# VH-VL binders against Iron-sulfur cluster assembly protein CyaY (cyaY), part 1

All scores and structures are predictions.

Target 1, 110 residues: Iron-sulfur cluster assembly protein CyaY (cyaY), of Azotobacter vinelandii (c1dj52)
Amino acid sequence: MSLTEARFHELIDDLQQNVEDVFEDSDLDVDLENSAGVLSVRFENGSQLILSRQEPLRQLWLAARSGGFHFDYDEAGGRWICDASGDSLGELLARVTLEQIGEELEFPEL
Structure headers, positions and changes below count from the first letter of each chain, unless a header shows other numbers; Kabat numbers aren't used for antibody chains.
ipSAE, averaged over its two directions, is called F for ESMFold2-Fast, E for ESMFold2 and O for OpenDDE. V2 adds 0.75 times the mean of E and O to 0.25 times the DockQ between the complexes of E and O.
[cut] marks letters that were taken out.
The coordinates of atoms that the task and the answers printed are left out; those that the model quotes come from them. Centres of patches stay.

## First folded at step 4 (VH-VL)

Design a1 (from m9 with heavy chain S55W; framework fv_miptenalimab)
Fold by ESMFold2-Fast, scan of step 4:
Structure a1 (fold): chain C 110 residues (1-110), chain A 118 residues (1-118), chain B 107 residues (1-107)
Amino acid sequence: as target 1 above (110 residues)
Amino acid sequence: QVTLVESGGGVVQPGRSLRLSCAFSGFSLSTSGVGVGWIRQAPGKGLEWVAHIYWDDDKRYNPALKSRFTISRDNSKNTLYLQMNSLRAEDTAVYFCARWGPYGMDVWGQGTTVTVSS
Amino acid sequence: DIQMTQSPSFLSASVGDRVSITCKASQGIYSYVAWYQQKPGKAPKLLIYAASTLQSGVPDRFSGSGSGTDFTLTISSLQPEDFATYYCQQLYSYPFTFGQGTKLEIK
């Protein structure tokens, strides 16, 4: 049993907005583009983070310089959890941001 | 500059196998978020998606072709492959490789022609 | 499979005209539509992705609109190099599917 298409869409929209808010509230110079479930974060050094929904799998995918990460929604915890590592999306976003630009950001429970 | 170049096409008899290659440059398939796939076009017809492979080795196939076609890659050679088995006249087409963009095929090769004929 | 149906299949127009091509999905696909231009003997070229986002390097006379099931590609002032076949594609669900194509020809 997986998420319905409508609920999956809502969850992804909510998390991408939360991620955008963190970057917009930071003092980092970033270029944000959000289109149809793809959120691209471009840093001043030219590197990127891409958050995209994968409709057929009902997953969120994160592409970062260090690798690709796939997340399943954890209903009990109300958050996205990496299917390989068990890390939360917020934890992974903080880590890859630090890796790519040397800045520490705090993400809400995503 | 990003380029993709297909090769391996030709005339082949029904029931035979053929392996197509796509050599790419200007990006790596080991780069997070990148995918590459095959799209074909029969003479005078429209586009048909064949298969895709992503940076993490996730593979997706057109269900009509999955039993006969296999997608693979060699990251050390920056090369994508399509193994085509049990070829039929209906497989006659130009085969394009293209990069997944995200959410669009943003760079395409020129295509390689496969003709299945007796 | 999700079926993509384009209208019209053939369109005749003159340089300077505003033209629109529509694409209808057999089920809701949100904004997961891309539009491609293909000239005879050439590979397709991405014009629009995510229904309305213009691909880098594509002239701004091209625009896309729509969501759910109904999508439109518009060329605001047709140029000689725009006479080509246009395809829509859904990227919402596997297998990815294309419309049958719209051939745009000079009058």
Scores: ipSAE 0.010, ipTM 0.589, lowest interface PAE 9.6, mean pLDDT 85

Design a3 (from a1 with light chain L91D; framework fv_miptenalimab)
Fold by ESMFold2-Fast, scan of step 4:
Structure a3 (fold): chain C 110 residues (1-110), chain A 118 residues (1-118), chain B 107 residues (1-107)
Amino acid sequence: as target 1 above (110 residues)
Amino acid sequence: QVTLVESGGGVVQPGRSLRLSCAFSGFSLSTSGVGVGWIRQAPGKGLEWVAHIYWDDDKRYNPALKSRFTISRDNSKNTLYLQMNSLRAEDTAVYFCARWGPYGMDVWGQGTTVTVSS
Amino acid sequence: DIQMTQSPSFLSASVGDRVSITCKASQGIYSYVAWYQQKPGKAPKLLIYAASTLQSGVPDRFSGSGSGTDFTLTISSLQPEDFATYYCQQDYSYPFTFGQGTKLEIK
């Protein structure tokens, strides 16, 4: 079942805001930029995380230094799940942040 | 500076195959979030999207072309390919290679001309 | 497929004029529209993305507006180098589709 356009936008806006809140509430020196549905998180070491909505697929894409991940929304679980690994978005965000800058962050269910 | 340069075009008879190449510099297709693709333009006509490939090897095609065209890459050579099979007169066009940033197609090559004739 | 229709297909104007080109999508696409400029024998150049965001290096006389189904590209004061063909494009849904183009010629 595909998400409607309106619901997809609501879900993406909510998750991007939650991700921004986690980074803003952290002690990390990060540069946050949200432009045209793309959320970029730039770390002190110059590396980035990019969260972008993919309208044609109704997916969220995460680009990290270690690789890329695509997420489908799981209506039953109320969260975004990686289509390759089955991991949640929050789990993957925590892992790539640790890998990329050595810091542990906790993300809510996204 | 980011550049893309197409090659491999020429005159080809209907029913034959042709492979186009796009050599790029100033970025890597291994870079997270980046995509590259092909857009074509028939003589005196508008633009038509052909296919895109992304940094994670995800491939997207114009449904009208997906049975005959295949997009691929060689990261070691910073090169993008378009394999075109069963060519038809309607495939006559200039084929452009372009980089997709998250914000549209921001850098384009000069184009390579494919003529399917006689 | 989403159909993009531009109006007008041909526009004649003079240097210093304000001109607008309209693009209509066959269904709602929010702000997923880009505008390109193409000169004869050259590749297209990105001017505007996300309906209204100016691409770096593009003169500020270019602006974009609109959302949903109706979009407009405006050039506030035409310069000689602006005479070209302009295309809108949606990236809301695959396949990506372009408008038919608007040819802007000197009057």
Scores: ipSAE 0.012, ipTM 0.626, lowest interface PAE 8.7, mean pLDDT 85

Design a4 (from a1 with heavy chain G101E, light chain Y30R; framework fv_miptenalimab)
Fold by ESMFold2-Fast, scan of step 4:
Structure a4 (fold): chain C 110 residues (1-110), chain A 118 residues (1-118), chain B 107 residues (1-107)
Amino acid sequence: as target 1 above (110 residues)
Amino acid sequence: QVTLVESGGGVVQPGRSLRLSCAFSGFSLSTSGVGVGWIRQAPGKGLEWVAHIYWDDDKRYNPALKSRFTISRDNSKNTLYLQMNSLRAEDTAVYFCARWEPYGMDVWGQGTTVTVSS
Amino acid sequence: DIQMTQSPSFLSASVGDRVSITCKASQGIRSYVAWYQQKPGKAPKLLIYAASTLQSGVPDRFSGSGSGTDFTLTISSLQPEDFATYYCQQLYSYPFTFGQGTKLEIK
């Protein structure tokens, strides 16, 4: 909402790198692809998670098997918050990962 | 299409043993994130979790039942078992098997009735 | 053990009513709660998992909400087939525990 385009891109790039690091550091067999602000995580069972920036809305979008989630940046808390549920991005990523592949991963404050 | 079918219930005397079976199809217990387990319900009462076994062979029990009940599986037969020892009148219930996916038990069998009486 | 307490234990309502059933956990369980519907002589059927996610094939008049210790199952417009017993369950820690059940009866 109040984010400049440059700041928005920096925040998204940083969080996508942090998410990528979590999956790469895990023992999970995943395919990672990061291109033009879209991070795709493909699991062995064929399901995937997609994290993409939505420039006009200054939002991060997460597409998971259970649905789509949209996040606004909370400047006071320094983290991304789901506009529907109020959950943090880290909390939702842990939940949808557990839902799709049964593995509980710990995400940093995103 | 996923199904689970329980069998092995019946009338049994206190102190005896009984083994229940649950034949399942449409999924594999070797799939990461999947579990199967037993839930029981005494006549007119609520639901009570008995035990679960997971894809990685992790076994979890209701502490009140752990000393008398054993959960096991045979992946080659797609079958789940519950071995019940030292049966008591309080074990009288319908025993359901159900598939655990993260955060819920999404498919249930029809149940098999165990009656412990003299 | 985590105790799950449902309110009310009995609920009388009419077709078309909006009804809510609450479930309270004795400690924080995040969103690790599921709701089930059971009709007489039948196995339970999963309605809601992860506190608010609707199970495939379940009518959209059913919804779940809450996190932490307080959870609610809502039926927006009761249908005749909805008169049943409803159970909440926590899947946060072992042993998994169920609420005592709420019997929804025709008024």
Scores: ipSAE 0.000, ipTM 0.551, lowest interface PAE 16.6, mean pLDDT 85

Design a6 (from a1 with heavy chain G33D, light chain Y30R; framework fv_miptenalimab)
Fold by ESMFold2-Fast, scan of step 4:
Structure a6 (fold): chain C 110 residues (1-110), chain A 118 residues (1-118), chain B 107 residues (1-107)
Amino acid sequence: as target 1 above (110 residues)
Amino acid sequence: QVTLVESGGGVVQPGRSLRLSCAFSGFSLSTSDVGVGWIRQAPGKGLEWVAHIYWDDDKRYNPALKSRFTISRDNSKNTLYLQMNSLRAEDTAVYFCARWGPYGMDVWGQGTTVTVSS
Amino acid sequence: DIQMTQSPSFLSASVGDRVSITCKASQGIRSYVAWYQQKPGKAPKLLIYAASTLQSGVPDRFSGSGSGTDFTLTISSLQPEDFATYYCQQLYSYPFTFGQGTKLEIK
């Protein structure tokens, strides 16, 4: 079932703020930009993570060096789940951050 | 305002190499999940995806072509390239470059024709 | 690789007719389908993305539907400028694959 547009935007805004808070609280030297539903995280080595709102499919899209990942919201679990792997958003963010810059971060509410 | 213009096509003999160029304007590959790529169309036939490159330099190839074709870019010139090696008669096609977004290829160039003929 | 099969491969219809073209994927691809129009001698033009979302600037007579494996492009009232070949494409998995195309001729 598709989320309403308003609910979808609220959920995306909430998760993007959570991701920003984790990176800002870390010791990592990152450049954060949040514009029009697109959150970009640029690392010191020049690599990036992009979290974008994909309105037509009511999905969150994560672009990382290793590829693109798409997430559906799981109402029962209150979390975003990768449609290919079944991993949570937090699990995938931790994995791609480690792969891309060698640092361990946790995203406990994602 | 977004445009892509292909060049470099021509007539070449089998076994030779050719490099195609695509000059793009009105966007940058430095942001988001935007990419650019190549699609080809043999005379009287349908569309075949060749390769594309994403903003982070991630490169994806049609497995049938990966051993002979290489995609690359020069961000300082806003130019995309396709290096084609060991050309065969079946590579004869119009080669289009196109901008890729998450749901489709939204802007295309006019195409450049490659004819592999002895 | 995911195979995309279109039907029909060819159809002839009159101005004002409603026309539908179908596209079947060999496995589930959710809504990761785009539809393109190609006129003779021209590059393809994106009509529909995410199976059912109309691209900006495309006339309202075009619509898309479907999810999973079965997709349909509909033109509600054919115009002379709709003479073209139509292609579906899956963007779910690499390599991206296109249907074989449907050639639409106006009687």
Scores: ipSAE 0.006, ipTM 0.585, lowest interface PAE 9.6, mean pLDDT 84

Design a7 (from a1 with heavy chain S32Y, light chain S31R; framework fv_miptenalimab)
Fold by ESMFold2-Fast, scan of step 4:
Structure a7 (fold): chain C 110 residues (1-110), chain A 118 residues (1-118), chain B 107 residues (1-107)
Amino acid sequence: as target 1 above (110 residues)
Amino acid sequence: QVTLVESGGGVVQPGRSLRLSCAFSGFSLSTYGVGVGWIRQAPGKGLEWVAHIYWDDDKRYNPALKSRFTISRDNSKNTLYLQMNSLRAEDTAVYFCARWGPYGMDVWGQGTTVTVSS
Amino acid sequence: DIQMTQSPSFLSASVGDRVSITCKASQGIYRYVAWYQQKPGKAPKLLIYAASTLQSGVPDRFSGSGSGTDFTLTISSLQPEDFATYYCQQLYSYPFTFGQGTKLEIK
């Protein structure tokens, strides 16, 4: 089934909170800003990760130094999957975080 | 293949202005998370960071240069600029543009030489 | 501003030698250090980022270590193409600053 608007917003809000929690619980110096479905994570070195909802497509978009990644929700798996590569959001977040700040973070199934 | 090519250097008199350009291929300045900047090196001296700009137009400057130098970009031309005003002898240097990567500058141009001389 | 001080400023060595260059930050910067190699007339080349992560395409004889204030770049077996000037950089805070450089010369 396709996601309803309410379910989509609920999933994105929960996801962004989980991502905030991972960074907040880490020893990393990060600046977190969450506004209207856009979560911005700015690292001490000035680079960013941006997580935003794409309402018309019911997707989550991740912007990182290495590029943009788009995710569809996999209801059966309870996680967000990249539509181009098939990687999970948690896998891509860990990879781009390592690339931008050299730190290995563990993300739950998001 | 990613390349960066600087241009616009030359010999200028003190007090004049000069605009440097850096043309990219193999990536876009509009790509989320991309940053690019300028680093300079005076003859026989070390490296000095000048300024950088991110995809979201966030700009950061060396405080010693902020009043005289302006960084900008033109995404349609895939080009980075450095506007240098009120040039002084101590601005004589090779100016490199570089792409900002994880914890460092991962791709550099070959540089363009600016000589401020009477 | 964070000052980065390299030691030594000049180093003379032979092919096959193990060499180390150190970099000291004036305050704690975690692992926000990059190392560059520069040959005469050329642009710098990134060797190491995040203090210890080897850049893609860089030979594995290069390694980096350290955290906080003290950092080291090591070349385990010096090759002829390694004679160059090496720079450390902190990316912990603005303005970004570089060490003064270490010139590695053939003995």
Scores: ipSAE 0.013, ipTM 0.574, lowest interface PAE 8.5, mean pLDDT 85

Design a8 (from a1 with light chain L91Y F96W; framework fv_miptenalimab)
Fold by ESMFold2-Fast, scan of step 4:
Structure a8 (fold): chain C 110 residues (1-110), chain A 118 residues (1-118), chain B 107 residues (1-107)
Amino acid sequence: as target 1 above (110 residues)
Amino acid sequence: QVTLVESGGGVVQPGRSLRLSCAFSGFSLSTSGVGVGWIRQAPGKGLEWVAHIYWDDDKRYNPALKSRFTISRDNSKNTLYLQMNSLRAEDTAVYFCARWGPYGMDVWGQGTTVTVSS
Amino acid sequence: DIQMTQSPSFLSASVGDRVSITCKASQGIYSYVAWYQQKPGKAPKLLIYAASTLQSGVPDRFSGSGSGTDFTLTISSLQPEDFATYYCQQYYSYPWTFGQGTKLEIK
């Protein structure tokens, strides 16, 4: 298999940094905390998004108000894909952000 | 103390449906990373994973069983369910409920027996 | 699907012996392997996860090793209560799959 522990961690670190950059560059008032592979985004209305590295499953987990989503890395596409819906992580992040706080954000290819 | 107790097994004719329950205590399925699932074992055979459900309602199925079996939960009752439709003789097994917790199935119930026969 | 092949299918040994059971994955799975012990008529019991991490409450005579495709469960000094069937399981990829089992009988 192509996903080593080191590559998995590198992909997650890059991903979480890209997400942090989007929120930091927005004019939204958010509290960001990134610790031990868990990125927490707390919105002004008190709701949260949590992005967690799940090393044993080689997955990225997203917890949102509407539910939880699990992502597998698609090597061919260079992106994280929801294993239930087939949606990309960037698409899902934009959707749940709009749902929770009513703001449209543009995410890079994640 | 964490416990899981299965119920709902019995003798059923081919083509019928059966719903299994797993009552659990000592943990919550709302805890991030926790899951509960079903593993079955046919008489004299090895273990076969059936399905599990995670804290966030993510559901994973054995592809061979996905069209006939549905996993669900009721958090208010601390109960997990397995709805089994269109039962076949090869579904005859002991069905175990186990916690994925988050690494390995660390607590198991005693199992409930399902026999599919005419 | 990832296939897990255990060997041997049957093993007999004496109390005090060191025994090893092997498990081979059909593709690389890093350390995403668990080992279970099942006694007749009972549910399985988790012994080891992450290939080599001993579950709390499991005697230290049990150990696991390996990574990638080849994994080993070792019992350093067999006791009578170790009579059981042992299973490996991969949890790297869905569907989760088990080895066919190794039945250990005490001579």
Scores: ipSAE 0.000, ipTM 0.568, lowest interface PAE 13.7, mean pLDDT 85

Design b1 (from m6 with heavy chain R60Y; framework fv_miptenalimab)
Fold by ESMFold2-Fast, scan of step 4:
Structure b1 (fold): chain C 110 residues (1-110), chain A 121 residues (1-121), chain B 107 residues (1-107)
Amino acid sequence: as target 1 above (110 residues)
Amino acid sequence: QVTLVESGGGVVQPGRSLRLSCAFSGFSLSTSGMGVGWIRQAPGKGLEWVAHIDWDDDKYYNPALKSRFTISRDNSKNTLYLQMNSLRAEDTAVYFCARIYYGSGSLFDYWGQGTTVTVSS
Amino acid sequence: DIQMTQSPSFLSASVGDRVSITCKASQSISRYVAWYQQKPGKAPKLLIYSASTLQSGVPDRFSGSGSGTDFTLTISSLQPEDFATYYCQQYYSWPYTFGQGTKLEIK
């Protein structure tokens, strides 16, 4: 059924840590800030990605230069899936990073 | 209690500049996920998003206004500013200040009462 | 940018009536629409978000429905304080865009 608030917060915390790890392991010069369910990734060119939780909808929101994307958690797959396109969060993060700074990053299944 | 109060509106001639202020209380723009922005409404018309600024000082603009308008803040005074340059008759509107919170998904959940800008020859 | 179109632009009704206002998005926005009420000389007030979720403190005579491109705000039994202008807004994609508004006036 629907996620409880506690489980939703745990999933978001795990997800944001995994995303931070990818950027920290990269050779990119990025500024990371994570506070209260909002993760911001600021690139050297001044643009950023914001990952935030939307508690009333039990969704993860991704804000990028090209637009906003919303994700539902798929329990069976253990992944966050875009509710409009069906793409995984990892796939969308890789795409918007390439679009925004011209770098190819590989994200694990998120 | 959250409050936002706009000021600085008035009558100005085309081509001149004007700076609006929004004094807010009950929250801080230093809080992660918080943002504050400007929405305007021309006489008898609908709502138009102008610009907003987030806790991290990232700025977002209506593309039609970006070259003439600049958003900024002063955290020590809990005040938001909108610098408007090269004003045109079409900029005549009530300018509202409103809060946005990314962390909770709150969208323009608290508004000020607006300040009126009239661009007239 | 996503365009939001409201219908009707003007609606005349009486206290106790059931009224509906429609909002159309130029492309699919899932359920990411909010509705605002604005009274003359006042700032807008958030009524509904996520197409159908009522904001705390808003009377339950207000309801929202729809998904994709077509959305409806319904007031089940109009009260005197409900005569106002109503706006829809999409938050599916940046920049956020508003509909042109529907003015609800007393007959």
Scores: ipSAE 0.014, ipTM 0.575, lowest interface PAE 8.1, mean pLDDT 83

Design b16 (from b1 with light chain S30Y T53R; framework fv_miptenalimab)
Fold by ESMFold2-Fast, scan of step 4:
Order: C-alpha cells, then sequence, then structure tokens
Structure b16 (fold): chain C 110 residues (1-110), chain A 121 residues (1-121), chain B 107 residues (1-107)
C-alpha cells in the first residue's frame, strides 16, 4: 500500500528535477536551491515556493504564499495529488506561480 | 527547543498606541517555510487571528484590524513586532505570538505565554 | 469569512471516558483544520493539523477525523490533564477563523 523509502525518495528527486527544468526553461529570473532534499524557488519579488518531503507520511509538501499543501502519490495516475483539494501538483504549482508573480507556466504531469 | 516570549503589554487609554514584541529562539524567520504571527483572546472569549508574517516578508492581516495594526520583524534580533494604533476597548485581550511552519503543514505549532493589553479610561 | 461552529459548547465527562467534539465549517475547507487545547491561564497547544495529523509530542489518545465541512476531535480515554477548552481553526482561507470553543469539564 505505501511507497518504500527508496521509491519515495526516487520519485521526489525526479519530480524536483522536473520542476527545476520548467523554471530553467522559462524566461523567469529565479534562484533555485536544492539542499538536503528541499527545493526552494525564489522569485525576483522575494517570494518563494518550497517543495519538501515528509518521509514518515510518504508525502510531498508545497509551501506557497497562499499556504501549505500536502500531496499523496497516485500510483495509477503516476502523479502527486493534493490530499485536501484533489488537485494535481502540476496544476497547483501553475496556479500559485501565477498568483505570486503573474506568469503562466506549464508543468508536466508531476 | 522552540520558545516565544511576548512583552510590551499593559494598561493604555483609548486612542493611544502600543507596540508588542515577541522574542523567539530555536528557529529563524529567514528559514524557508517559516512564519510567525499574533493571535489574541479577549477575556472570556475565543481566539482571534490578528496577523502573521512569513519568511519572505509577506504580511497577512485580519481585515478588521489591518487599518490600525502593523506587523514587522527584525531577523537580526529574532524578534516579531505588532504596532497597534488607535486602540479601542474591544482590543482588550491577551496577545499570543505563535510560529507557522508551512514546510510541515503546521499552523501555530508553538506559542508564547501571551502578554495582556487592557484598553480602559 | 468562513464560520467555524463547535458542538457542544460545554461537555462534562469522567476520567477514562471517550469523548468527541465536533466542528462545522460554513463551506468546504477540505482538510485545512487544526485543533488546539487551552488550559486556564495558559497558551493554546496544537494537537492536530490537516484534520487528522497528530502533532509531535501529543499523546495518541487524541485523534482527528473528517473532511469538507464536518470535523471531529476524539479523546479515546480522558486523563485528568485533558480537562481544558478545545478550539478548531480553519486555515483554508484568509482570514483564519476559530470555533467558539468547547469547554471540557470534570463530571
Amino acid sequence: as target 1 above (110 residues)
Amino acid sequence: QVTLVESGGGVVQPGRSLRLSCAFSGFSLSTSGMGVGWIRQAPGKGLEWVAHIDWDDDKYYNPALKSRFTISRDNSKNTLYLQMNSLRAEDTAVYFCARIYYGSGSLFDYWGQGTTVTVSS
Amino acid sequence: DIQMTQSPSFLSASVGDRVSITCKASQSIYRYVAWYQQKPGKAPKLLIYSASRLQSGVPDRFSGSGSGTDFTLTISSLQPEDFATYYCQQYYSWPYTFGQGTKLEIK
């Protein structure tokens, strides 16, 4: 039922790389820092997005200006789904990015 | 160990100003995902969120209080402030300082003991 | 604003009892609910966040459940130190709002 520790970290490492690639491919001036499994995206206006992992719960957590969001991995769909709203991680990342900096970004299925 | 200690409360007349302080330790407000805020409680009443400030200096206010209250911080001193202007009798309350950690999804996970503000003539 | 309503406002119980306190939101807040315990003269203490996640250091006799608009805090076997006032809080939308509180008294 639950992800193994190794699978969990592999999925999040891959996800964080995909998120970094989206921002790097954009024309946005962002500072990316990936330290101890936490990915921080800092925008020109000083606001941030933070992707962190909660290993005991096997969840990915996103901190944005609008608040914190928790995601469970959906094996069948191959993506992370918000445990509160049911939104995908990619959809929510696009929404909070638009809210914080006014820019539209397209994220792959994450 | 996370600690928060409020100070600056007292008895003040209506229309005056007060500045509350919250000295914290065990974390830095410069750390991504961290925030600190103020929650108040009037005598015999429930809890009311006042304001909070996040690691990125974004500020959030209770709309009923935004015109009179200002939240700020000094990261070099690990101190949070609440500037309260044009005080009214209904502002009489215990003011608590509390930490927010968005990285864990926890809100107000550690609290100070509170400082009492009494607005009376 | 999202209104949070707790039921009951007062609850009398004995040590060893199983008790439940409910909290109803005026609109769906998914799982964005926290529960706090407050003893007289003291600051509130976080017990539960994300509707059902137990805060570190909180005894496992405390549990939370629910989603959408209806939430429950349960204490499986009351201890003397559990007699306090309990508050729910939504953090789905600003302004953050609390329930009116439930005072748990010894019977």
Scores: ipSAE 0.014, ipTM 0.605, lowest interface PAE 7.1, mean pLDDT 85

Design b18 (from b3 with heavy chain S32R; framework fv_miptenalimab)
Fold by ESMFold2-Fast, scan of step 4:
Structure b18 (fold): chain C 110 residues (1-110), chain A 121 residues (1-121), chain B 107 residues (1-107)
Amino acid sequence: as target 1 above (110 residues)
Amino acid sequence: QVTLVESGGGVVQPGRSLRLSCAFSGFSLSTRGMGVGWIRQAPGKGLEWVAHIDWDDDKYYNPALKSRFTISRDNSKNTLYLQMNSLRAEDTAVYFCARIYYGSGYLFDYWGQGTTVTVSS
Amino acid sequence: DIQMTQSPSFLSASVGDRVSITCKASQSISRYVAWYQQKPGKAPKLLIYSASTLQSGVPDRFSGSGSGTDFTLTISSLQPEDFATYYCQQYYSWPYTFGQGTKLEIK
């Protein structure tokens, strides 16, 4: 079923806060900025990850050096799932972080 | 209102360099999620993405062009640049400047009118 | 790179006709295709994104469909101002790539 606008915004706020918490708890030197549904994570090497709320599609979009990834919310699983690969948001975030800066991070709640 | 205006095109000989400029207004490239890029179109051909730069100065290039083209910006002037080196006949095209906003779907949503580059001996 | 291939490259039609243009991606791009209209001497204009979502201000005679690798742009009743070149673009992954274009001309 499609999410309501209010529910969608709550879920996006929750996931973006979770991502911020993981990076803040890490030993990594990152610059975090979050406003208007766009979260950016800028790494020491100058590269970044961008997580963007896509209201008309009810999706979360992730832009990384290696590509763009798009996630639908799976109510049954309580997770955001990549619509092409079936990977969870946490699995993809871990992979692109490792690829981009060589550091291993886990996103166990995503 | 968002506007983008390209300049710097002209006729150049093969092997030379040319720098294009794009003056923009109605938005700031310092806004998170904002980017500006170059898309070109050879005579009678389709559109080809060249490069774009985002608010954090992160640069993205078409792999076929990365060794010869360099994108840069001057935020104090609201201006985007494309430095083109070792120009070839196949670089002949109209070069468009366009805004990309990650918060609006990662699409090129506002375009300039283009500037023509002709590489001819 | 994801390759985008349009067909036909050239289409001749009359005002009032229904026309369809197809776009094929070399690999699955889910729904992340956009369609642009370009008139001679002008910059491209965004018509459709997410395969089927019409951009604000675009007439409802334009529609998009498809998913995965096969996508279609349809104009249900061609108007004089619709004679232009149309491009598809994938925005699923970097680098973003465009189709070669379909030129729609008056019969």
Scores: ipSAE 0.013, ipTM 0.578, lowest interface PAE 8.3, mean pLDDT 84

